# VH-VL binders against PDZ domain-containing protein 8 (Pdzd8): the designs that were tried, part 46

Target 1, 198 residues: PDZ domain-containing protein 8 (Pdzd8), of Drosophila melanogaster (Fruit fly) (q9vyr9r83to280)
Amino acid sequence: HQESLRRASALVSLNFVMQFLFHEFKNSNRVRKWFYRKLSIELDELISKTTTGKLLDKLTIKELELGDQFPDVKSLSVHNVELDKDEQRIENLDLLLDINYVGNFTTSIDADMVLGKKGSITLRVKQLSGMARLQFTRKPYTHWSISFLGDPELILDIESKYQGRQMQSNITNLISNQIRKAVRRKHTLPNYKLRYKP
Key: E = the ipSAE of ESMFold2; O = the ipSAE of OpenDDE; V2 = 0.75 times the mean of E and O plus 0.25 times the DockQ between their complexes.

## First folded at step 20 (VH-VL; framework fv_rosmantuzumab)

Design y11 (from o3 with heavy chain I54M; at its last read DockQ between E and O 0.67; V2 from the best seeds 0.76)
Fold by ESMFold2, last read:
Parts: sequence; structure tokens; C-alpha cells
Structure y11 (fold): chain C 198 residues (1-198), chain A 122 residues (1-122), chain B 111 residues (1-111)
Amino acid sequence: as target 1 above (198 residues)
Amino acid sequence: QVQLVQSGAEVKKPGASVKVSCKASGYTFTSYVIHWVRQAPGQGLEWIGYIIPMWGFPNYNQKFENRVTMTRDTSTSTAYMELSRLRSEDTAVYYCARASYDSSGYEYFDYWGQGTTLTVSS
Amino acid sequence: DIQMTQSPSSLSASVGDRVTITCKASQSVRFSGDSYMNWYQQKPGKAPKLLIYDASNLQSGVPSRFSGSGSGTDFTLTISPVQAEDFATYYCQQSYDDPYTFGAGTKLELK
């Protein structure tokens, strides 16, 4: 009982510090450039790696807003740790986080399509929550990774235009369907790895 | 009234190609996705892929990737599926189906064509 | 590919009976509050007809005697009470990931 209350207090302090740091640095050029770079890499992969991407000439990030809140961490635990006793260092570390994000991350992307056609999408993340795995490993090289376990909640707000005109709702909902499919395919790494054996 | 009307039955020899049409009426053709599904005699259903008529974007079941081509003609509100290098096992009824999406982005097939029978025989 | 195991393969019933058909996916088809499971009815010589989408949502024009339920891998279609027009073949289908896959079907026959 008292241990549970102590851990709850530590999580409140962690969330307060993270939220404070977010508001201090969300408008910094370093942070914005980092997000811009990561999103640009994902867009370039779309053009080069998919059949649908063959119909797109260029994707341009028009707007990138980090939102008004940092993700809330509802729980944090160590799932697995492996040590290298000879080197006295951590070889593998798995952290489980229960997160809830409602910060309204927003991006606007312009699409230049084949034959001179133009499209644009404004995407806002209204909610992203679930159990996430944050993994540190030194093999094959030292890196961090993050993925969702199970069934995260993802709520999106999409606006879309084609040739300067608002698209019909069924097409906007199709875009939402495709984005949600991409998220579950790419960012649910444990589930994807088990499915990748056809 | 939404309606999908498919082309008539086809008889083909192995190695040939077939092109099945699916003419849409009663709705804005470019605002909905068209899927293709087949059913061999006495068997269940098999998904072939879809096309997004607004942009002409296809997506194929990998099983058919090298043999199927999906196209559309927006001026006639017609979707097409072409299957090449036909084999006896391609004998089936081929259906087109319209996909709708709810506000959360959930896809469901609300209207189907009547089917096109393809027979592949020597 | 996500395999869909549907049972039973055939089922005999009388008008007025309660019938349950099950479908098991080889992996979870649940994401963000949606269960990507659909149910279809098909009569001989006809195209399939959507009955249930998102595991439990009744398609427009489908009688309330049809219902769907289930969790990430295990799903059921229930018909209660069975009526004369319900003798047909029923298919489950996942739309979670490409390629979309269908169960092998359940033929509901008059006893």
C-alpha cells in the first residue's frame, strides 16, 4: 500500500519535470529541426519504398507544430534487463511505459503528384495512448527503439485538399484508414515481427 | 441507387489475358475505393486487391502482383481488372466491391457487383 | 498472412433456432477500439452481402436477429431466431492487414 503511494508520487514528479522541459524547449530550433528531419526521412521512405509512392513526385512539410502537452507517463517499469558482468554494463534494457498523449501534434504536408497534380494533408494527433516498450540494446549496435505493445488508442483529425479544393469525407476517411494501418504495421514492432513469416 | 454492373462471362485458354469491367452508377465514382475478390467453384473468397479511382492508385495481393493490373476510367465511371498468363486455377467468379469508410476510418464493403465468371480451359 | 479458422463447416437448424458461428484469427485484429472483423452472407449464385462490420456493428438493412461479438482473435456471429431466408453460407473476413483474408465458410442448412 505505502510503496504504491511512493511510486505514484515519483511519477507525478517525473511528469511535472517532463512537461516543464517540454514547454521550455518546444520552440527551440534544435528540437524543431530534429522533428523535421525525422518526418522528412519517413516521407522520403514513402516515395521510394511503396507502389503508391511511385505516383508522388515530392512531399513537402509545410507546417510542424509540436502541440501543447508532453505525453503523460501513467506507469513505468523495468520489464527485462541483461547485464554483461565482464564489462559491468547493461547489455539490454526493456522499459514498459503506459503513456497518454493528447497534445495535438500537427503537421501539414503538400504533395506534388505526377502530371502536375497537387494535394495537401493536415494531420493532428488528438490522442495516442497505450503500453509502449522502450528498448536499449548494444547489438548489433548501440541504439534505443520504441514500439507499442498490443492495442494503442490513436485518434486523428484529418483535413485534405486536392487541386485546392476540400476532398469529400469518404476520401478523407480513407486517408485516416491508411495512416492508422501504417501506424499499426510500422510501430507495433513485436506484432509485426510475428506476422512477417509468409 | 448505387449499382455496380460487371462485364459478361469470359472463356479463355491458358496463357491468355482477361480484362473484367465494373461500371459504377448512383454515386460519385472518384470518392470511393473499388476492391476485387474472386471465388473458385465450390470454394471460399479470395481478395485480389483494390484501386483508388480518384488517383488511380492500385494495391495488390502479393499472390497476384506480377499478373494483375487494376485501372479505371473516370469519364465512364468504370473500374477494370486485368489478369494475365491465365491458368486453370484462375477459373472463378470475379467480384468488384465498393468500400466505404466511417468517421473513424473503418473500411467496409457496402455494394458488390453481380460477378463475372471466368473459365480457363485448354 | 492472417489465417481465419471458421467453425463449424456446416450446420443444420430449424426455423426458430439460435445459431452460433465462430471465427478465430491467427493473430489479434484489434486496433484503437476497432476489431477488424466482418461477416458476410452469401446465397447460391449471388454476391456476398455484408451483415456485420467492426465485429459487432449491424449493417444498414440487416435484421436485428443477427449479432456479432468477439475479442481480438475470437469472434462469433449469432442468428436468433433463425428464419427461412437465413439458410445460406456465412463468411468471416479480416481487414486488419493485407492481404485481406476470409474464413472457409459455414453452410447453414434447413434440418
Scores: ipSAE 0.712, ipTM 0.906, lowest interface PAE 0.7, mean pLDDT 85
Fold by OpenDDE, fold request of step 21:
Structure y11 (fold): chain C 198 residues (1-198), chain A 122 residues (1-122), chain B 111 residues (1-111)
Amino acid sequence: as target 1 above (198 residues)
Amino acid sequence: QVQLVQSGAEVKKPGASVKVSCKASGYTFTSYVIHWVRQAPGQGLEWIGYIIPMWGFPNYNQKFENRVTMTRDTSTSTAYMELSRLRSEDTAVYYCARASYDSSGYEYFDYWGQGTTLTVSS
Amino acid sequence: DIQMTQSPSSLSASVGDRVTITCKASQSVRFSGDSYMNWYQQKPGKAPKLLIYDASNLQSGVPSRFSGSGSGTDFTLTISPVQAEDFATYYCQQSYDDPYTFGAGTKLELK
């Protein structure tokens, strides 16, 4: 019981610190540029690695709003830790996080498609919640990953345009369908994306 | 009213190709995905793939990926499925179906074509 | 691929009876409050017709005697009371992940 209270207290403290830092720095040039670069890389990968992406010439971020809140960590635990035999240095660390995000992250993306066609979407994350594994490892090289253990709760608000015209709700909802599929296929275990710089 | 009208029955020899059409009416063609499903005689339903008419983006069942081509003509609101290197096992009724999506992106097939019978025999 | 196991393969019922068909997915088809399970009715020589989507939502125009339930991996279609026009084959279908897959079907025969 005492251990549980300490863990809860530590977690509450962590959340407060993260919220404070998020609000303090979310509008900073450094943080925004960093996020912009990360998102740009993600979009480039989308173009290069997906079948649909092959029909896209360019994706451009037109708007980036980091939202109102940092993800809330409802629980945090060490799932696995491996040390090297000689120096007792951490070689692998697996953390389990129960996260809840309702911060309204918003991004607008313009798409240049084949044959000179133009499209745009505005995506707002209304809710993203679930249990995730955060992994840090040095083998065979230093990298990290975050992936959901199971299907998360995901609620999106999407606006879409094609050739300057508002698309009908059905085709907009298709985008939501595709995003959910992508989350399942790319960001849900056993699938995960390697990230090289912790 | 929403309607999907498919082309007529086809008889082909092994190794040949077939192209089935699906003409849509009663709704905005480019706003809905068209799926293709086949049914062998006395058997169940098998999903072949889909096309997004707005952009012409196809997605195929890997079982057919090397033999199937899905296209669309937005000017005539018609979707096409071409299957090449036909085998006797391809004998089936082929259906096109419209996919609808609710606000969460949930997908279901709410309208179907009448089906196109393909017979592949020597 | 997600396998759909449908049972029974066939059943007979009288008008007025209550009939239940089950469908089991090889993995969960639930995501963010949605159950990606659909039910279709197919009469001989006709195309399938949508009955239920999202496990329990009745398609517009479908009689209220049809109902769907279930979550995760286990789903059921219920017809009550069965009518003479309900003679048909019923299929479950998952729209959770590509490739979409169908159950083997349940043929409902009227006594």
Scores: ipSAE 0.876, ipTM 0.958, lowest interface PAE 0.5, mean pLDDT 93
ESMFold2, look of step 20: ipSAE 0.712; ipTM 0.899
ESMFold2 (binder alone), look of step 20: mean pLDDT 93; pTM 0.953
OpenDDE, look of step 20: ipSAE 0.845; ipTM 0.941
ESMFold2, fold request of step 21: ipSAE 0.700, 0.699, 0.679; ipTM 0.902, 0.902, 0.894
ESMFold2 (binder alone), fold request of step 21: mean pLDDT 94, 94, 94; pTM 0.955, 0.955, 0.955
OpenDDE, fold request of step 21: ipSAE 0.868, 0.870; ipTM 0.955, 0.959
ESMFold2, last read: ipSAE 0.694, 0.687; ipTM 0.900, 0.898
ESMFold2 (binder alone), last read: mean pLDDT 94, 94, 94; pTM 0.955, 0.954, 0.954
OpenDDE, last read: ipSAE 0.874, 0.869, 0.872; ipTM 0.958, 0.957, 0.958

Design y12 (from o5 with heavy chain T102D; at its last fold request DockQ between E and O 0.85; V2 from the best seeds 0.79)
Fold by OpenDDE, fold request of step 21:
Structure y12 (fold): chain C 198 residues (1-198), chain A 122 residues (1-122), chain B 111 residues (1-111)
Amino acid sequence: as target 1 above (198 residues)
Amino acid sequence: QVQLVQSGAEVKKPGASVKVSCKASGYTFTSYVIHWVRQAPGQGLEWIGYIIPIFGYPNYNQKFENRVTMTRDTSTSTAYMELSRLRSEDTAVYYCARASYDSSGYEYFDYWGQGTTLTVSS
Amino acid sequence: DIQMTQSPSSLSASVGDRVTITCKASQSVRFSGDSYMNWYQQKPGKAPKLLIYDASNLQSGVPSRFSGSGSGTDFTLTISPVQAEDFATYYCQQSYDDPYTFGAGTKLELK
């Protein structure tokens, strides 16, 4: 019980710090540029590595709003830790996070599609919540990953246009369907994306 | 009234190709995905793939990926499914179906064509 | 691929009876509050007809004697009371992931 209270207090403190920092710096040029670059990388990967990408020639971020809140960490635990036998250095660290995001992250993306067609979407994340594994490892090279243990709660608000015209709700809802499928296929264990610095 | 009207019955020999049409009416053709499902005689339903008419983008069941081609003509609100290198096992009734999506992106087939019977025999 | 196990393969009932058909998915088909399970009715020589979507939502125009329930991997279609026009084959279908798959079907026959 005492340990539980300590953990709870630590999490509360962590969340407050993260919320404070997020609010303080989310509109800074440095932070926005960082998010922009990360999102751009993801979009490039979408074009090059996904079936949907075959229809896309170029994706351009036209709007980026980081939202009102940082994800809340409802729980945090060490699932696995492996140390170097000689130096006791951490070789692998698996953390389990229960996260809840309701910060209304919003992005608008223009799409240059095949055959000279143009599309655009505005995507707002109304809710993203679930249990995730955050992994840091040095083997075979230093990298990290984050992936959901199971299907997360995901609620999206989407607007879409094709050739300058507002798409009907049914097709817009297809986008939500596809995003959910992508989350399941790419960001839900046993699937995960390796992330590392060049 | 939403309607999907398919082309007539086909009789083909092994190795041949067949192209089935599905004409949509009563709704905006480009706003709905068209799926194709077949049913062998006395058997269940097998999903073949779908096409997104507004983009002309198809997605196939890997079982058919090398033999099936799905296309659409937006000017006539017609979807097409072509199956090549036909085998006796391809004998079935082929259905087109409209897929609807609710606000969360949930997908269901709310309208179906009447079916097209394909018989593959020597 | 997600396998759909439907049971029973056939059953007999009388008009007025309560009938239950079950469908089990090889993995969970639930995502963000939605259960990606649909039920269809098919009569001989006819195309399938949507009855239930999202496990429990009754399609417009379908009689209220049809109902669906379940979540995760286990789902149920209930017909009560069975009417003469309900004797047909019923299929469950998952729309959770490609390739979409159907149950083998349940033939409801008149006793």
Scores: ipSAE 0.874, ipTM 0.953, lowest interface PAE 0.5, mean pLDDT 93
Fold by ESMFold2, fold request of step 21:
Structure y12 (fold): chain C 198 residues (1-198), chain A 122 residues (1-122), chain B 111 residues (1-111)
Amino acid sequence: as target 1 above (198 residues)
Amino acid sequence: QVQLVQSGAEVKKPGASVKVSCKASGYTFTSYVIHWVRQAPGQGLEWIGYIIPIFGYPNYNQKFENRVTMTRDTSTSTAYMELSRLRSEDTAVYYCARASYDSSGYEYFDYWGQGTTLTVSS
Amino acid sequence: DIQMTQSPSSLSASVGDRVTITCKASQSVRFSGDSYMNWYQQKPGKAPKLLIYDASNLQSGVPSRFSGSGSGTDFTLTISPVQAEDFATYYCQQSYDDPYTFGAGTKLELK
C-alpha cells in the first residue's frame, strides 16, 4: 500500500519538475537550437531515404514552437534491463511509458520541390498519447529510440500551401494521411533504433 | 457529377506494353488521388498503386515496381497506367479509382472507372 | 504485406435472412481511433462499390441494412435483411499500409 502511494507521489513530482523545467528553458536559444537540430535530422532522413524524398530538393524549418506543456507521464515501468558482462554498466534498457501530450507543438516547413515548385506545411500536434517504448542500447552505438505500442492517439492540425496558395482540404487531409502513415511505419514498429543520438 | 472514363479493351502479345487511360470529369482533378486496381478473370482484386496528380508523384505496389509507370496530364484531367513486359498472368480488368480523405485523414475510394479489359495471349 | 483472410468463400441466403461475412487481418490495422478496414460490393461485370469505410462508417447512398463492426484484426460485414439486389461478391480491404490488400471475396448467392 505504502509503495503504491510513494510511486504515485514520485510520478506527480516528476511531472511537476518536467513542466517547471520545460517552462523555464523552452525559449532559451540553446534548447530551441537543440530541438531545431533534432527535427532537421528527421527531415533529412525523410528526404534522403523515403519513397517521396526524390521529389524534394530541400526542406527548411521556418517556425518551431515547442508548445505550452511537456508530455505528461501517466505511468512508468522497466520492461527489460540487461547489464554488461562484468556488471559495470547498463547494456540495454527497455522502458514503458504511458504518455499524454496536448502541448500544441507547432512547426512550419517550407519545401523546395523539383521543377522549381514550392510548398509549405504548418503542423500542430494537438494530441499524442499512448504507451511508448523507450529503448536504450549501446549497439551499434549508444542511443535511445522511441516507438509506440498498440494504438496511439495522434491528432494533427495541418495547413498547407502550394505555389503560395492554400491547398484544398482534400489535399491537406491527404498530407495528414501520409504523415500518419509515416508515423505508423517508422515509430509504431518495435525496432526503431536510430532516433535519439546524444 | 464525378465520372472516371477509361480507355477501351486491349489485346496484346506477351512482351508488349499497354497504356490505360482514366479521364476524370466533374471535379478538380488535382485535388484527389487516383489509384489503380486490377482483377484477373474469376479472381479477386489486386492493388497496383496510386498517383498524386497535383505533384505528379506515383507510388507502386513493389510487385509491379519495375514494370509499371503511372503518369497524368493535368491539362486533360487524365491519369495513365502503363504496364510493360506483359505476361499471360497480366490478363485482367484494370480499374482506376478516386481517393477522398476525411478530416482525420482517412482515405476512401468514392468513385471507380468502368474498367479496361486487357487480354495477353499469343 | 498484411494478409486478409475472408470467410466464408461462398454462401447462400434467402431474401429476409441475416448474413455475416468475416475478415481477419494478419496484424492490427487500428491507428489513432481509426480501423483501416473497408468493405466493397461487386456485381458481375461492374466495378467495385464502397459500402463501409473505417470499419463501421456507412458510405453515402448505401442502405442501412448493411453494417460493419470490429476493430484491430477481426471485422464483420452484416446484411440484415438480405434483399434480392444483394446478390454479389463482397471484399474486405485494408488501407493501413502499402501494399493495400483485399480479401479473397465472399460470393453471396440468393436462393
Scores: ipSAE 0.668, ipTM 0.888, lowest interface PAE 0.8, mean pLDDT 85
ESMFold2, look of step 20: ipSAE 0.644; ipTM 0.869
ESMFold2 (binder alone), look of step 20: mean pLDDT 93; pTM 0.954
OpenDDE, look of step 20: ipSAE 0.849; ipTM 0.938
ESMFold2, fold request of step 21: ipSAE 0.658, 0.607; ipTM 0.888, 0.873
ESMFold2 (binder alone), fold request of step 21: mean pLDDT 94, 94, 94; pTM 0.955, 0.955, 0.955
OpenDDE, fold request of step 21: ipSAE 0.866, 0.864; ipTM 0.949, 0.952

Design y13 (from o3 with heavy chain F57Y; at its last look DockQ between E and O 0.69; V2 from the best seeds 0.74)
Fold by ESMFold2, look of step 20:
Structure y13 (fold): chain C 198 residues (1-198), chain A 122 residues (1-122), chain B 111 residues (1-111)
Amino acid sequence: as target 1 above (198 residues)
Amino acid sequence: QVQLVQSGAEVKKPGASVKVSCKASGYTFTSYVIHWVRQAPGQGLEWIGYIIPIWGYPNYNQKFENRVTMTRDTSTSTAYMELSRLRSEDTAVYYCARASYDSSGYEYFDYWGQGTTLTVSS
Amino acid sequence: DIQMTQSPSSLSASVGDRVTITCKASQSVRFSGDSYMNWYQQKPGKAPKLLIYDASNLQSGVPSRFSGSGSGTDFTLTISPVQAEDFATYYCQQSYDDPYTFGAGTKLELK
């Protein structure tokens, strides 16, 4: 079927271009600073806004490596488009992407904890795959969001130390549990929860 | 062998506090999370919260109105749950349970204490 | 909070029967290949005992006559064949998000 082969060829071209751009820019100071800033914001939220943050004095990003691959896009479709007919512009754009990421994004975070205790976590994303929804909207203000639909696959490698010694595997697996819980809270929200406001 | 041994039955008046202990043996106490669960007479199970013993970090079910405090003593391998401002509806058996995590981070309760009966009455 | 609806509330069986207990979560408890559903057995005066974790994984030391199935919101525990020691109350429990919640229980009684 020519339609299916054309879409496959276009996606291969898109993936090649994105991989090329990724490798050209992944070591760029601007791109690395952007990811550093994003991660720092999340760490600051942890310290200031959660009960777990009460055990932490300071979090320091020791390592941030973007990995060796950009996510592979297996399919891309437009789920919804809403136009502002008066201005001939897009008001809302929903994209559905089937992605597979195996690029080994890695970050290392050092923690200074209460009572002078020290810990560290190295997190590597071995796989993140699933159907994602990428939404661009201009209402009530211009922003974008990304979330996974259904049940994404997330495989993490975690190393952890406390007071300079490797933590027992059960504690490291607890940390994995907490990270996976945080991901599903932020990125797999049910769509039917939204209610309109007058 | 892994064991969780809880303190004995308690009888309390409304408004009082109770502190239940859970002494662990047969494993490295600081490497496993301890959860607390209760069961009122003739009723099902209700989760109270957990503590991570290596750091003393607790997490509570909001239902307990800031009346619960979980602590531990790593030198005696003992977890504690204190419930204050007791009411008659706090009459229940209180269990501690150890949580294990598999390599994907899946949590499961593999060992339970024998239970501590609390009776709150006038 | 995620509500767990367990059915039936009680059930009578003879030794040798096949018994099925159901549990429905008010939202999906599935993430990354795991279904955060556990099954417990509780006998009078005793602490609960883990039977099944991750919806279908048999806990060490639990007889193979116990099995679990389901994904997302709808789960079943099957006992086949029922033995004399299986007369007890069975609970489902989700560990997907806090607070963890349990079903109301199913009491399995001897006919």
Scores: ipSAE 0.648, ipTM 0.872, lowest interface PAE 0.9, mean pLDDT 84
Fold by OpenDDE, look of step 20:
Structure y13 (fold): chain C 198 residues (1-198), chain A 122 residues (1-122), chain B 111 residues (1-111)
Amino acid sequence: as target 1 above (198 residues)
Amino acid sequence: QVQLVQSGAEVKKPGASVKVSCKASGYTFTSYVIHWVRQAPGQGLEWIGYIIPIWGYPNYNQKFENRVTMTRDTSTSTAYMELSRLRSEDTAVYYCARASYDSSGYEYFDYWGQGTTLTVSS
Amino acid sequence: DIQMTQSPSSLSASVGDRVTITCKASQSVRFSGDSYMNWYQQKPGKAPKLLIYDASNLQSGVPSRFSGSGSGTDFTLTISPVQAEDFATYYCQQSYDDPYTFGAGTKLELK
């Protein structure tokens, strides 16, 4: 076992490091707050920019569990590197990743809906896998992003309630359908859109 | 058995409005989405939009977004589609259809109403 | 919008024949193992009837002589052997994204 580990590729090493770091820091206040903010931004965008948002007045994250595993990187390659001509530093870096996530990310969200109605969903990501582009760029501001190159494999476990009552499976599955559509529209190239800082 | 029964034929003049009903039975009305599809004489099928009865939430084809209104009455298990500012081109058979979703969220129309014929003529 | 190109527009066949109808989407309608393609049958003066969903799943109550295949952008509906009651118009439909779109239809006529 030890000998096999010594012969591990750089990619395997990366995965081990990421898994280690994930387990060490996933419960840290800083990391959790970061995820919370990211998810909140997504939810706010859902309300403000989509037709579905018209149904919703407010979304509140009630539970956030980051799961028990970090995504596995099955492959990693450099797709594009752009250098600043003056400073000779990286202006843009595009990496291609084949990722597989089975870490059971879970979130519970309460929804204040129109006409004072209330709903809630509990969403668990059973699987998320596919080819993704990880981009590091300085334009228009320094940031990073991740988006799928094509439609990913996405398996969800969803529970949903409306007015405190468990919704039937068909409606829950509808929610799954809507989430899949959102992933296709927002997080899959070429549909992915850059988020700008105000 | 699942049934969708639509209102009768309509004859309207250009500029008028029409409201078609679709009464559902044989299943829990609020658990399924109702879609509306039309078919002009001798033509194919055109998707108009859908409504989620449990929430009363509609989603329209942009082509019709400013002229179509979809509503529902949960007490009577009835969905409604209203189309305003009618044109001759709106002459068609209008169908309501129930949408089902499998565990993955895949969507298909498993039951259809019998259709409502709308004739728009001056 | 996703365009659905269906072919042929019409075809003639005899009872007992094997018939194949094709549908091509302008972009892939596959997601997470599902193919968001459905097939419907419509007879004159009647509403469409679901035959196949998820490209290859036979709807309950539909005869086994109907079958669907394909993935990505290319799909086929096969009827074999054709029966007298199968002469109708057939439509493919994508449920991958709004707005939902249908093929132009294929009219199957008796030879």
Scores: ipSAE 0.860, ipTM 0.945, lowest interface PAE 0.5, mean pLDDT 93
ESMFold2 (binder alone), look of step 20: mean pLDDT 93; pTM 0.952

